# VHH binders against Isthmin-1 (ism1), part 29

Target 1, 164 residues: Isthmin-1 (ism1), of Danio rerio (Zebrafish) (Brachydanio rerio) (q5ege1r286to449)
Amino acid sequence: LFGVDTDSCERWMNCKSEFLKKYMSKVATDLPSCPCFYPTEVAYSTADVHDANTKRNFRWKDASGPKEKLEIYKPTARYCIRSMLTLESTTLAAQHCCYDDSMKLITRGKGAGTPNLISTEFSADLHYKVDILPWIICKGDWSRYNHARPPNNGQKCAENPQDE
Short names: E, the ipSAE of ESMFold2; O, the ipSAE of OpenDDE; V2, 0.75 times the mean of E and O plus 0.25 times the DockQ between their complexes.

## First folded at step 15 (VHH; framework vhh_brivekimig_d4)

Design q02 (from n02 with Q102A; at its last look DockQ between E and O 0.75; V2 from the best seeds 0.75)
Fold by ESMFold2, look of step 15:
Parts: sequence; structure tokens; C-alpha cells
Structure q02 (fold): chain B 164 residues (1-164), chain A 122 residues (1-122)
Amino acid sequence: as target 1 above (164 residues)
Amino acid sequence: EVQLVESGGGVVQPGGSLRLSCAASGFTFSSYTMSWVRQAPGKGPEWVSAISESGSYTYYADSVKGRFTISRDNSKNTLYLQMNSLRPEDTALYYCTKDISAFFYDEKFDYSSQGTLVTVSS
């Protein structure tokens, strides 16, 4: 054999775009850290949460509804939230955080939230193409996906799930 | 058939202004985000600006922020780019598009329009 073709997931993981590198750097600075516990007020409205690490306030909305298809994309998550875009946002990204039945942040594994490079508030279609299709291309391999899009734990919440 | 037609390009002096227009047809314009992409001679494409369906959210590349303003008129199916304080490095073919996902995959950008040429020259 002369060689092996790279798979589509590997090509996505190894993207060399200078645009994407700079965009991802801005995303890391722009987005809030995930709260360690699901803010239950999002079940009724939005929640304003002060981010102690950056000393800024952020607004969050629930991301747990049926259209999120958590049973497919975040199978151990019971609840998720997304940060909302503001006029001060420098990217189109949204922080994405997922929680177990005890409302504790999932910090790793198949149920962990990962940053959306494109907020659903900006474009559901572009969000799908940029954030969801790579997961599908990687055949639902959360470990590869999370390597490229690490779950946020900037508040140093307790590891969840715990190692056995 | 999706059709996007750019206009408003031309030759201007540095510091000048131009307003680009993009007429859209063949899809529900108000249901899509829209973007401006430019390609300078001998260079790859650059995503310069985007606007959400309603116009509530915008994005600008650092190279144009503060000088360019994106807008849309959903009743006329038209996208606009107001370009102020133009510089020689803004010289490029400018395209509108409803899909910029290729920038996130390091894939070839699929031009769906003819573009309009902007030349900024002394």
C-alpha cells in the first residue's frame, strides 16, 4: 500500500487555519467559566451570574430542550446552559456547560459541554455546521472532539465523573 | 437557484468610502445569516464581516473593525457593507455569502457569486 488517507475527523482536528487559531484565542478570553452547579433560575428565564475569575457578569439561558438532542450529543447530561451574546462580545461564540442529575457540572467525558464557536443566537445553521458536524464526522468520538474543543472548568469545579 | 449579485465596487483614493450592496434571491433571505468575504490579489479569502438574520448581532475581522459597517434590509433582500477610511490593503474582490463554514474547516471557500472589485489606490 502506498499510504493511508487521512480521515475527515483527523483533518478537522488538525485544521491549520490562521483565522481559526486567532478566533479560538479570542473565544478563550471572551467566554465565561461554567458555573459549578446548574443555576435553576434558567428553567424559567435567563440567569445573570457573576464570573469571579474575570470579575464580569454574564447572562445564561437553558440549553436542555428536545431540540438539543442531549441523548445523542451529550448522553450523560441532564441539563445544559449556554452563555448569551452581548453587545460587548468580540466573537460569535457561546460557552456551553452540561450538568448531571445532581445538577453538578460535568467536567469531562461524553456528557461534558464544550464551547460553541458559533452561538445558536447568531445562527442555528452555522452552529450546526461548525460545532455539530465535526462531532458527526468524528462518529461521536467524544474524546477526539473534546480534545479539539475542551470542556470548560475554569472555576476548578470538582471532577465529574470521578475516576474509579 | 440561489443567486447573489454584488455591486458598488470601484476605484477610490485612500481615506475614501464605498458602499457595497448584495442582492439576494432564490432563498428566504431573512432566515439566513449573511457575510462579506474578500480576496486580495494573490491571497486567500478573508471573512471580513457577518450579520445575523434580524441584524441583532454582527461580526467584524480586526482588520476592518471600526471602519466597516454591515447591515441588511430584509424587505429588499439586500445586504450592505459601508466601507469608510479605505486603505490600499482593502483592495480586493468582495463577495457576499450565506455560508462561511469553510473558514472553520480550512476548506476551500466556495464562491457562490461573481463579486465586486474594490481598488484603493493613490
Scores: ipSAE 0.624, ipTM 0.830, lowest interface PAE 1.3, mean pLDDT 88
Fold by OpenDDE, look of step 15:
Structure q02 (fold): chain B 164 residues (1-164), chain A 122 residues (1-122)
Amino acid sequence: as target 1 above (164 residues)
Amino acid sequence: EVQLVESGGGVVQPGGSLRLSCAASGFTFSSYTMSWVRQAPGKGPEWVSAISESGSYTYYADSVKGRFTISRDNSKNTLYLQMNSLRPEDTALYYCTKDISAFFYDEKFDYSSQGTLVTVSS
């Protein structure tokens, strides 16, 4: 997707796609905020959670399985969840939240979840291209990646970790 | 070789309807999300609509939401776009594609087909 003659990560970070700008704006209003604590119901099925910011109910599913490769993409995260698409969704995005061993939201750093512009429910392939490939392109530089894709803390949860 | 052949375009008056079709071959159609992209004269490409592999999920641009309906028949390797309440601003070449990732990057959209022309004019 990106040339090899320049810093591909920088090119991704500085992307000036008009569509992307508009799409990300919609994503910001379309997605639920991350719960401050891991909803334990998702370990057995899905969890329905009311989002105060959007005033809508969202369904969450666990994203901690081996296919997610948290040890690679979200080191220090013990649990992760994703919001599911709804009939009210205006984008194909999914909120992605990750939690530590104490089931507390990771709000920053290499273990923090970041919004997926493409839900895996819609397309695993497109999700890979749009959400995962940039991480790879940036060689796992979570700082730069998180700058372009800020972790969500819409519920103003306690910063975690405190010293990062 | 991947082939996508659009059809169904034509000239219609404002408020009219058209149904576009896209015949796909050269790949496992049912394994790919499909999209419609259009390009109006003097404008860049616009991602119009998308549909998941099974058809369970759809996406529409704000400009066409409530007027256009995307659907697919995997048994026929065919993608459809029902366009109702057409407007002059819908005038464009319409393309079907299995890859819209270019919209998320600073990359040119790859027109791999000829498209079908839709003209909305009084």
Scores: ipSAE 0.876, ipTM 0.933, lowest interface PAE 0.5, mean pLDDT 94
ESMFold2 (binder alone), look of step 15: mean pLDDT 82; pTM 0.821

Design q03 (from n02 with K108E; at its last look DockQ between E and O 0.62; V2 from the best seeds 0.68)
Fold by ESMFold2, look of step 15:
Structure q03 (fold): chain B 164 residues (1-164), chain A 122 residues (1-122)
Amino acid sequence: as target 1 above (164 residues)
Amino acid sequence: EVQLVESGGGVVQPGGSLRLSCAASGFTFSSYTMSWVRQAPGKGPEWVSAISESGSYTYYADSVKGRFTISRDNSKNTLYLQMNSLRPEDTALYYCTKDISQFFYDEEFDYSSQGTLVTVSS
């Protein structure tokens, strides 16, 4: 079952950078969990949503517009949101949550959100070097790429059954 | 050639303040995210703070958050670090850099500039 080759995606996941390891751990601890339902306020402006696990409020913005190209990159998602950087942010990361037509969180599969380790609000170039290059190394394999990313379902929202 | 020249270091007592400057030349300063990195005696380099191209977003290590303020003046190609409430553990050589990605890739930090020394002692 294990096969005879080791792919580039697994190599990236086991990177030896001590800084990256510590940063990833902090991101996993400090990013908000995705709300289990799309907060409809973001369709009009930003929304503040309390995150029970970190006991902090986070601002969210809609990420569902045509520029997101959800039909291509998140084919089962109808709505998405991203957490915003603030003066209280402890990392440069941005949480990313995607929702089906019933506004329920997509927890796995091609429609599930993909957190940024570096928000584009901070730096498009650093975002590319840290978030995009690893996806290229994983050859666009979302299931393996998501293994290397912080989880986003800390609220233990209902798991979607399709597109595993 | 790319040049970064740090200045403004010195000796201060605990609780004191200093303002570091980094003069940049040889590249389009306003197109780069800029960072401060410090190295204390006997320790490896630490990413202290960063600021986005326009200055709208900042990052601070937990060790300095609330005490240090990063800023930039793109018209003068200059990066700044205002350091308040200084502590003995802030004693280090301070460097500025335009490329922090090396911390994400298990690569050696490039110490091509001289840095500016900050010493906090009672």
Scores: ipSAE 0.520, ipTM 0.786, lowest interface PAE 1.9, mean pLDDT 82
Fold by OpenDDE, look of step 15:
Structure q03 (fold): chain B 164 residues (1-164), chain A 122 residues (1-122)
Amino acid sequence: as target 1 above (164 residues)
Amino acid sequence: EVQLVESGGGVVQPGGSLRLSCAASGFTFSSYTMSWVRQAPGKGPEWVSAISESGSYTYYADSVKGRFTISRDNSKNTLYLQMNSLRPEDTALYYCTKDISQFFYDEEFDYSSQGTLVTVSS
């Protein structure tokens, strides 16, 4: 399928799975947009946030804990959050958003969150295989990873950082 | 050795119902998400449904949503698929699996079991 001179990361980026294509299309409509600011209530519990784009309420949970290894995967992020699965969910995906020290959404670069095709609520193992392993395959090349998995800025938040 | 054995397939008329079972052994069943995958004649594999380890979360393909119900009994190491309102297009070999990651990587599905045949025909 792929040339012998292409690396594993390139093969992943250029994956033409019919299922993946359809699934990602559904993910795009299924997930909430990232809030422009870190919802501070997630530090104590979960936060319910209305998503204007989908006109639905979503629950968010903090994803900044040590298990997330932000120093490795999102080195410029101070806080991250993930959307929780709902009864209306048509996929197993979760939105993933990351924020700087000022609790402002990181919209691009190595610290930006990217949609998880598999929520950890459903399966940590499958999440690893589908969402984390590609980052590893790409050897932490956030530029290539983000190209295949663009960070969400559905609320049209200010670009952050200003210069990539 | 991981072993998955599907059963419950058969011939039914359109609108009929079947209940598939998958007996699992050789691994800690309750620690894995489980899925049903089917392959119709002349078509590629289709991810039909999935269920989390505890059963708290489920997934269904659009083609079967509202008609099929996935469930599991961890005490019996058994996965189920209740199929109602069956249609001719549901005709396929049905497989259970603990790994569907191949669908996300454009890789061939690993048919590690024989599957169970479901035929919907008038």
Scores: ipSAE 0.890, ipTM 0.943, lowest interface PAE 0.5, mean pLDDT 95
ESMFold2 (binder alone), look of step 15: mean pLDDT 81; pTM 0.813

Design q04 (from n02 with T97A; at its last look DockQ between E and O 0.79; V2 from the best seeds 0.79)
Fold by ESMFold2, look of step 15:
Structure q04 (fold): chain B 164 residues (1-164), chain A 122 residues (1-122)
Amino acid sequence: as target 1 above (164 residues)
Amino acid sequence: EVQLVESGGGVVQPGGSLRLSCAASGFTFSSYTMSWVRQAPGKGPEWVSAISESGSYTYYADSVKGRFTISRDNSKNTLYLQMNSLRPEDTALYYCAKDISQFFYDEKFDYSSQGTLVTVSS
């Protein structure tokens, strides 16, 4: 159904890379789960937030500023956060979580955060090429993007939005 | 024109050490992350290590973590890989890379140089 010359989105989103499969597995182990509610402390500094599943504390920073272009990439989100790299990190990834106006985690849909395979702390340029360009090439098809890079809900937060 | 020239490879016994260098030119070296990629005989390329622009953050593949150390000297436009406790499995052509992004999607690497050969005899 696809030709390698006809749809660049299909070419890149149907990635068969064994490296990527292994890397994503490591990302799942390496990253904290998204807090169910926006930790308001990040609005003015970084915040240390306990991750119940791993019983470890992680530092988070706000990811809601104008450079994030939420109106384009996460249009129903009002706030987002990213986890910070640590000395214990085994990947270059950052957890990315987005929240609605009530500060509740968006668990699905166009506003849900998805893990960054490359933290902006490591490289904004590589982050763009690995995490943003696939979104752009696929013309903002969030459903396909989220299937390939599922929004985190490891803490089993209430489904949001509940419209389905 | 971007140029990357690897050196420092050779033949070494298991348990030995080598230090690889990569001389970079044709771009602002200090503004880019850099990586080491290796390709063993009969195998596809492997992303071995990476270092951020300033050197503050590094990445290592599980196969080399604890044995290899990536570093850079931005004043000399040079990337380094210190390889200790070498094993026969480390035998490969080693390349430095300015842009590793394509590797995330299809495990391909566009070779722009000859690399430097490391042979670990068993």
Scores: ipSAE 0.695, ipTM 0.869, lowest interface PAE 1.2, mean pLDDT 87
Fold by OpenDDE, look of step 15:
Structure q04 (fold): chain B 164 residues (1-164), chain A 122 residues (1-122)
Amino acid sequence: as target 1 above (164 residues)
Amino acid sequence: EVQLVESGGGVVQPGGSLRLSCAASGFTFSSYTMSWVRQAPGKGPEWVSAISESGSYTYYADSVKGRFTISRDNSKNTLYLQMNSLRPEDTALYYCAKDISQFFYDEKFDYSSQGTLVTVSS
């Protein structure tokens, strides 16, 4: 997808796609904010949570399974969740939130979840290309990745970790 | 070899309807999301609509939402686009696409087919 003659990570970070710009704007208004605490009911099924910012209810599912490879992509995260697509969704995006051992939202750093522009419910392949591949391209540089894909803290949860 | 063949284009008046079809071969159609992309004269490509493998999820650009309907028949390896309430600005070459990831990377869209021309004019 990216050339080899320049820093592919830098190119991704500075992408000037007009579609992407508009799409990300819609994603920002389309997705729910991350709950400050891990909704424990997702461990057994799904959780319905009211989002105060959008004034809509969203369903969340656990994203902590082995296939998520948290030890690689979100080191220090113990739990992660993703919002599910709804009939009201205007994009194919999914919110992605990660939590520490105390089930508190990780708001920054290498363990913080970041919005998925493509929900795995729609396409695992496209999700990989759009959301995972950039992480790989950036060689796991979470700082640069998070700069382009800021973790969500729409509920103004306590910063976590505090010293990062 | 992946092959996509669009059909159903034509000339219609504003407010008219058309139904596009895309015949797919060379891959397991039912295992892939499919999209429609269009390119109007003098403009860049636009991601029009998408549908998941099973058809459970769909996506529409704001420009066509409420007027276009994407569907698929996996038993026939065929993708469809029902276009209603057509407008002059819908005039374009319409392509079906197996991969639309380029839209997210500021890369040129890879046209792998001839497309089908839709002309909306009085």
Scores: ipSAE 0.883, ipTM 0.939, lowest interface PAE 0.5, mean pLDDT 95
ESMFold2 (binder alone), look of step 15: mean pLDDT 81; pTM 0.817

Design q05 (from n02 with D99E; at its last look DockQ between E and O 0.79; V2 from the best seeds 0.78)
Fold by OpenDDE, look of step 15:
Structure q05 (fold): chain B 164 residues (1-164), chain A 122 residues (1-122)
Amino acid sequence: as target 1 above (164 residues)
Amino acid sequence: EVQLVESGGGVVQPGGSLRLSCAASGFTFSSYTMSWVRQAPGKGPEWVSAISESGSYTYYADSVKGRFTISRDNSKNTLYLQMNSLRPEDTALYYCTKEISQFFYDEKFDYSSQGTLVTVSS
């Protein structure tokens, strides 16, 4: 997607797409906040959780399976979840939250989940291109990636880990 | 070779309706999300609508929500866009595409088809 004449990661970081800017704004209001604790019911099926910020109910599904490759993309995360698309969704995005061994939200660092601009429910391919490929382009530099895609802590959960 | 052929464009008065079609060939249509993109005179391309492979999920730009409906018939390799309550600002060339990732990367849209012209004028 990006040329090799410059740092592709920097180009992604500094992307000036007008569509992206507007889309990101919508994503910020469209997605639920991350629960402070891993909703354990997702281990069996899905979990319905009320989001106080949007005043809407969202359904969450587990995203901790082998296909997610947490050991690569979210090292230190034990569990991850994604919000599911709803009829009220104005974007194709999905919230992505990751949790440590104690099932506490990881709010920063390399193990923190970050919003997916494209839900895998809509398109796995587009999700890869829009959400995963940038991580690869940045060669796993989670610091730069998280700067462009800040982890969600809309519920004001305790910072985790204590030291970034 | 991938081929996308749009049709159904024309001249309509404000408030009118049109139904666009896109005939796809050269790839497994049912395995791809499909989108409509339009380009108005003097403006850049706009991602109008999208539909998942099965049709279970759809997306609409704010500018067309409530007026346009995207659908697909995988048995016919055809994508549709029902446009109601048309406005002059809907005047544009309309393209169907299976690739819209460039909208997220500040890249040029790849016009791989001729598009179909929709003109809304009194």
Scores: ipSAE 0.878, ipTM 0.936, lowest interface PAE 0.5, mean pLDDT 94
Fold by ESMFold2, look of step 15:
Structure q05 (fold): chain B 164 residues (1-164), chain A 122 residues (1-122)
Amino acid sequence: as target 1 above (164 residues)
Amino acid sequence: EVQLVESGGGVVQPGGSLRLSCAASGFTFSSYTMSWVRQAPGKGPEWVSAISESGSYTYYADSVKGRFTISRDNSKNTLYLQMNSLRPEDTALYYCTKEISQFFYDEKFDYSSQGTLVTVSS
């Protein structure tokens, strides 16, 4: 005798609303690619980093502080960064990139950054509801989460980790 | 006790302008991001625009960018939408809301207000 469970994670993963498809397409074109190495300037201030694919400069800030809870959400990452919104931004999104102890981009696995559909600069609460809560609903299953929100490697950085 | 009241809708010709207002009460208005959502006849809801708590950041759907301007006055608990260069496609009921996360989940948008009707006809 058992009850029927609904997998809320699968519902979230399979959301295909016309809005979300269009929004994510804009996110893919609006956001910079992750730098292959952690830009150490962000430890002291924001960093202006050239994005080779778009041939534009983007401003980044550190995303490694205690509020990020990396030990929970990105357990193999030592450092993370987020791209900053500007007045010219076409979405509310922020690129999110995470790095290992050697400051190399994590391109896959449990420590890899994934695009935030809502930047913390716009709203921490909406970011939580849109970007964090789905991860929690999926019980921290980074593989399923990353399938819906693939880690960025537009600069074709070396695969890291190689075996995960 | 949360109350959002839209006003400023009406009938205009293409190319015209309207300014929508949303009076908020029953919550700390300055602590919330605010959005405009519209629903045209026979279509699903569309997230038109949003503004951060302080007004420092805005969002616009592609369909309205360059024509619409969102703003807020936190001292008056009021949200605004300035709508310029109106087109027949902008005909819809317009709603304000403090809760927009539903658009990121494949869920129906539940309105908490009556909205204000904008009709653009030629």
Scores: ipSAE 0.674, ipTM 0.863, lowest interface PAE 1.4, mean pLDDT 87
ESMFold2 (binder alone), look of step 15: mean pLDDT 80; pTM 0.805

Design q06 (from n02 with K108G; at its last look DockQ between E and O 0.91; V2 from the best seeds 0.81)
Fold by ESMFold2, look of step 15:
Structure q06 (fold): chain B 164 residues (1-164), chain A 122 residues (1-122)
Amino acid sequence: as target 1 above (164 residues)
Amino acid sequence: EVQLVESGGGVVQPGGSLRLSCAASGFTFSSYTMSWVRQAPGKGPEWVSAISESGSYTYYADSVKGRFTISRDNSKNTLYLQMNSLRPEDTALYYCTKDISQFFYDEGFDYSSQGTLVTVSS
């Protein structure tokens, strides 16, 4: 991939790959909804959280460490989590959820988490190419990125921030 | 130079089994996820299966789940696909690849090897 410009970002946002359309459909049904509050257990281990929509339990791990570079990628988020892959997973995707200083889910805006199509548990390299590189070719424009990868609020958590 | 050589294809009857192999050289095999891609006559390429670097995580397309098993032997730099309960619809050229990211963009599959032909017919 060479050169970053508005045309490259628009091409990525409008991708018509037959594979990607089918994969995204499976991701939408496979991934859990984000918990409305940061599960504090993930600060030192993993957490099991029941997902009402899929009627399954999912394990979550912290995604807030320095390697996540939240100050760059999710600048209003204090904490983030990712869902873990299981034998029951039908894709390689991971749900990604971010939280403010009060541990409330950020449901929109520059700090909101967005689903990863490729879990870091499967491949850091493929995750970078599929989930991070598009953010870079869009010049860090979170609004355009989030249009293609909408933040999850399937649990209907209170809007946060309320006045954006 | 990266080289991937597929083998193990052949002609089998429906319900039969085949084991495909992919011999890898020119890169650190154990540091890459590996995938199988197939292309049936008159169709575009299909991502069939993938396996993480250590083999801890796998992916299967719905069309093959429960019938195919991907595996790898990092000491031999070899990727495998065990195909059971084969159907005529599995007839295709099968390729291995170390980079499946192109399927997530509006880009074509990079055919850098010849593949191995699997034909399922009476």
Scores: ipSAE 0.668, ipTM 0.860, lowest interface PAE 1.2, mean pLDDT 88
Fold by OpenDDE, look of step 15:
Structure q06 (fold): chain B 164 residues (1-164), chain A 122 residues (1-122)
Amino acid sequence: as target 1 above (164 residues)
Amino acid sequence: EVQLVESGGGVVQPGGSLRLSCAASGFTFSSYTMSWVRQAPGKGPEWVSAISESGSYTYYADSVKGRFTISRDNSKNTLYLQMNSLRPEDTALYYCTKDISQFFYDEGFDYSSQGTLVTVSS
C-alpha cells in the first residue's frame, strides 16, 4: 500500500485523505465508549450494554480468541472486546477495548484497544488492510499507532496502567 | 484476470431512477466485499456504497443514503445499485470495485474498468 522510498509509518500517520478525516469524525460519534470493566457475559455469548454518551444500546462480543493474536498486537492485554454493527450504525467501524488480568480497561500503552475503522463483521480482509496493516507498517510501534488511532476512554475510566 | 463490467447508465431527468449492474469475473465474487465508486466531472472519486460478501451488511455515503440501494447476486456474480430520486449532483461515472482500501490512505483510486455514465439533467 505504501511506498518504500520514505517512512511508510510516517506517511500513514500523516495521511491527509479527506475521506479518512470525515470518516473518522463519523466514527467518533458512531461508536460506543469502552466499558471500564470487561463484561464477563461476552465470554459465553454477547453482551448488551447501554452507552450513556450515544444514548444507544450496543452489543459486544469477545475478541480475545487465538485468532486475535493478543500476544503480538496487544501485549499485556488479557481480554478484548469489539462492538457489533447495528442498524443504526452510520459507519462500518467497531469499537475495540482491551482489559488487563483484573478485567480493567487498558486506557493507554501497547495493550490498549483502538477503534477499528472496519468491523470484521463487514470484512476481515478490509479490516486487515485498514486497521492491522498500519500496525505492521509501523513495526509494532504502539506509540505512533496510538497517536493516529487513540484508545477510547469515553467513560473516563481510571488510567491504566498508571505509570505509563 | 479480474474483470468488472459496469452497465445500466444513461440520461435521466431529476427525480428519475436507474439501476446499475456490475458483472464480475476472474475471481471468487462471493468472497469479496463489493463497492460502488463514482467520479463526477472535476471532482475526485467518491465511495458511494458497499456490501459485504453475504450481503448482510451495507454502507452508504451520506449523499446517497435513503435514495440508493446496493445489492448482489452471488449466483450470477453480479453487483447492483438501485438509484432512486436522482439529482443532478449524482451525475458521474460509476465504477464497481472489490478493493476500497485506497480511500483510507493518500492513494488514488484504481480505475481498472470503464465505468458506466449516469447523467441527471433537465
Scores: ipSAE 0.875, ipTM 0.934, lowest interface PAE 0.5, mean pLDDT 94
ESMFold2 (binder alone), look of step 15: mean pLDDT 82; pTM 0.821

Design q07 (from n02 with I100M; at its last look DockQ between E and O 0.79; V2 from the best seeds 0.73)
Fold by ESMFold2, look of step 15:
Structure q07 (fold): chain B 164 residues (1-164), chain A 122 residues (1-122)
Amino acid sequence: as target 1 above (164 residues)
Amino acid sequence: EVQLVESGGGVVQPGGSLRLSCAASGFTFSSYTMSWVRQAPGKGPEWVSAISESGSYTYYADSVKGRFTISRDNSKNTLYLQMNSLRPEDTALYYCTKDMSQFFYDEKFDYSSQGTLVTVSS
């Protein structure tokens, strides 16, 4: 009974899909780097934030509400944001960034955001199947999940948390 | 049961156009994202295009951007692919699907249809 999750977790971890490899490469160039501090404007509207590394503006929305279940999926995060899809997007992905109580980017560990391969704007159901279900199937092993989907720190924000 | 029936394929000259249709039945079409997939001779499947439930968001492979347009009519349970400026490299068997998650996990794709053949030749 308990072997089903392990088999599915290994299938996800050992995926050799050429589509997925190419898609993730595109995601790496398509998505903005996470801002080092939570842009407080997103608490009541979207925010347009310049991405210094790519020299492009990206729009962000809050991802901190109860439906996000941060206590389960990002247990040390207080705030999160997602980048929004545009007509210029080359993937269906969304950057996902999470922040501590001081509004500083969490750069590693169980509370760090990880890129969503499928934006919730495109499909909440597909996002669940592609981004959430693997985390669940692998029993919430955030270390293993983060290895497959590294938290973004392209802006080289201060390490947070510092120990670990 | 779930049925997806593709049509509109054929033989066309380079630079020509075709419009593919996918008639859907046996499920609530408006509740699913839909995709076009193609398989060229001797190659694995390629995810060509996708469209959200309402049609508000689309995805295109780099090889077809600017030439192909995906659309849907939820009142007719029909998915479309308008293919313009066709090239020999677009020659393939084209399928529609409601299950995009397979592309993230499995190279073997279970087609629920026979597809429609597009041949682009001089």
Scores: ipSAE 0.569, ipTM 0.808, lowest interface PAE 1.8, mean pLDDT 86
Fold by OpenDDE, look of step 15:
Order: C-alpha cells, then structure tokens, then sequence
Structure q07 (fold): chain B 164 residues (1-164), chain A 122 residues (1-122)
C-alpha cells in the first residue's frame, strides 16, 4: 500500500487522512471498553458484557485461536477477545483486548490489544490491510504501533505490566 | 481484468429517489466487500456505503444514513444503492469499488471506472 520511501512506518504513523481522523473519532465513541478480566465464557461461546461508559451491552468473542498468531503479534498475551458488531454500531470497528496468564488486561506494551478499525466480521481482507499491515510495515515495532493505535483501558484497570 | 460499470444516475428534484447499479466482472464478486464512493464538484471523495461479502453487514456515512440502502446480488455480480430523500448536496459522481483501504491512508482514491452522475436540483 505504501510506496518506497525513507520510512513507511513513519508515513503510516503520521497519516493525515481526513477520513481516518473522523473515523477514528467515531471509533473512540463507538467501541466498548476492555473488561479488566478475561470473560471466561468466551472460551465456550460468546459473552455479553455491559459497558458502563457507553451504557450499552456488547457481545465479545474469543480471539486467542491459532490463526490470531499471538506468539507473533502479541507475544506476552495468553488470551485476546474482540467485540462484535451491533445494530447500534456506527463504524465497522472492533475493540481488541488481550490478557496475561492470570487473565488480567494487558494495558500497555507489546502484548496489549489495540482497536481494530475494521472488524473481521465485515472483512478479513480489509482488516488485514488496515490493522495488520501497518504492524508489518513497522516491522513489529509495537511502541510505534501503539502510539498510533493506543491500547484501550476505558475501565481504568490496573496497569499491566507494572514496569513496562 | 477487473471491470466495474456504474449506472442509474440522472437528474432528480429534491426529495426524489434513484437506484444505482454496479455491474462487476473480472473477479469473484461474492468474495469481496463492495462500496459506493462519491465525489461532489470541488470536493474530495466520500465513502458513502459498504456491504460485506454476504450482505450481512452494512456501513453508511452519517450524511446518507436513513436515506440510502446498499444491497447486492451475488448471483448477478451486481451492487445496488437505493437513494431516497435526495438532497442537493447528494449531487456527485458515484463510483463502486471493491477496495476501500485507500481511505485509511494518505493515498488518492483510485477511480477505475467512469462513475454515474447524480444531479439533485430543483
């Protein structure tokens, strides 16, 4: 997607797309906050969780399967979940949250989930191009990626890890 | 070769309706999300609406929500846009596309088709 340049990652980070700016603003209000603990019911089915910030119920699904390649993209995460699209959704985005071995939300660092601007429910291909490809372009530099796509901690969960 | 051909545009009065069609060929239509993009005179392209491969999920810009309806017929390789309650600000060239990733980057929209002109005027 990005042409040959000095730093394609930097270009992505500094993208000034008018659409992207407005879209990300909507995403911030459209998505649920990450639960502080992994909702264990997602291991068997989906989980319905009330989001206090939006005052709406959201359905979550597990995103820890092999196809997610957590060992690559979220190396310190044991579990991850994504919010599902709802009828009230104003964007095609999905919240993405990751958790450690103790099922506690990872709020920062290389294992932290970050909002997906495109839900895989809508398009796996577009999700790849918009959400995954930038990580690849940045050569797995989670610090720069997280700067552009900050992990969600809307529930004000304890910082994890403590000494990131 | 990928080919998208839009049709159904025309001149209508405010409050009127139009139905746009997009005939797709050269790729597996049912395997791609499809979108409508419009460009008004003197303005940049606007992402109007999108629909998933199966049609299960749709997206609408705030400017057209409640007035426009996107749909698809995978058996006919055709994308549709039903436009109701048309307004002068809906005047634009309307394009269909199978790739909207460009909107998320600092890239120019690839107008690979001629589009269909919608003019809303009293």
Amino acid sequence: as target 1 above (164 residues)
Amino acid sequence: EVQLVESGGGVVQPGGSLRLSCAASGFTFSSYTMSWVRQAPGKGPEWVSAISESGSYTYYADSVKGRFTISRDNSKNTLYLQMNSLRPEDTALYYCTKDMSQFFYDEKFDYSSQGTLVTVSS
Scores: ipSAE 0.850, ipTM 0.922, lowest interface PAE 0.6, mean pLDDT 94
ESMFold2 (binder alone), look of step 15: mean pLDDT 81; pTM 0.819

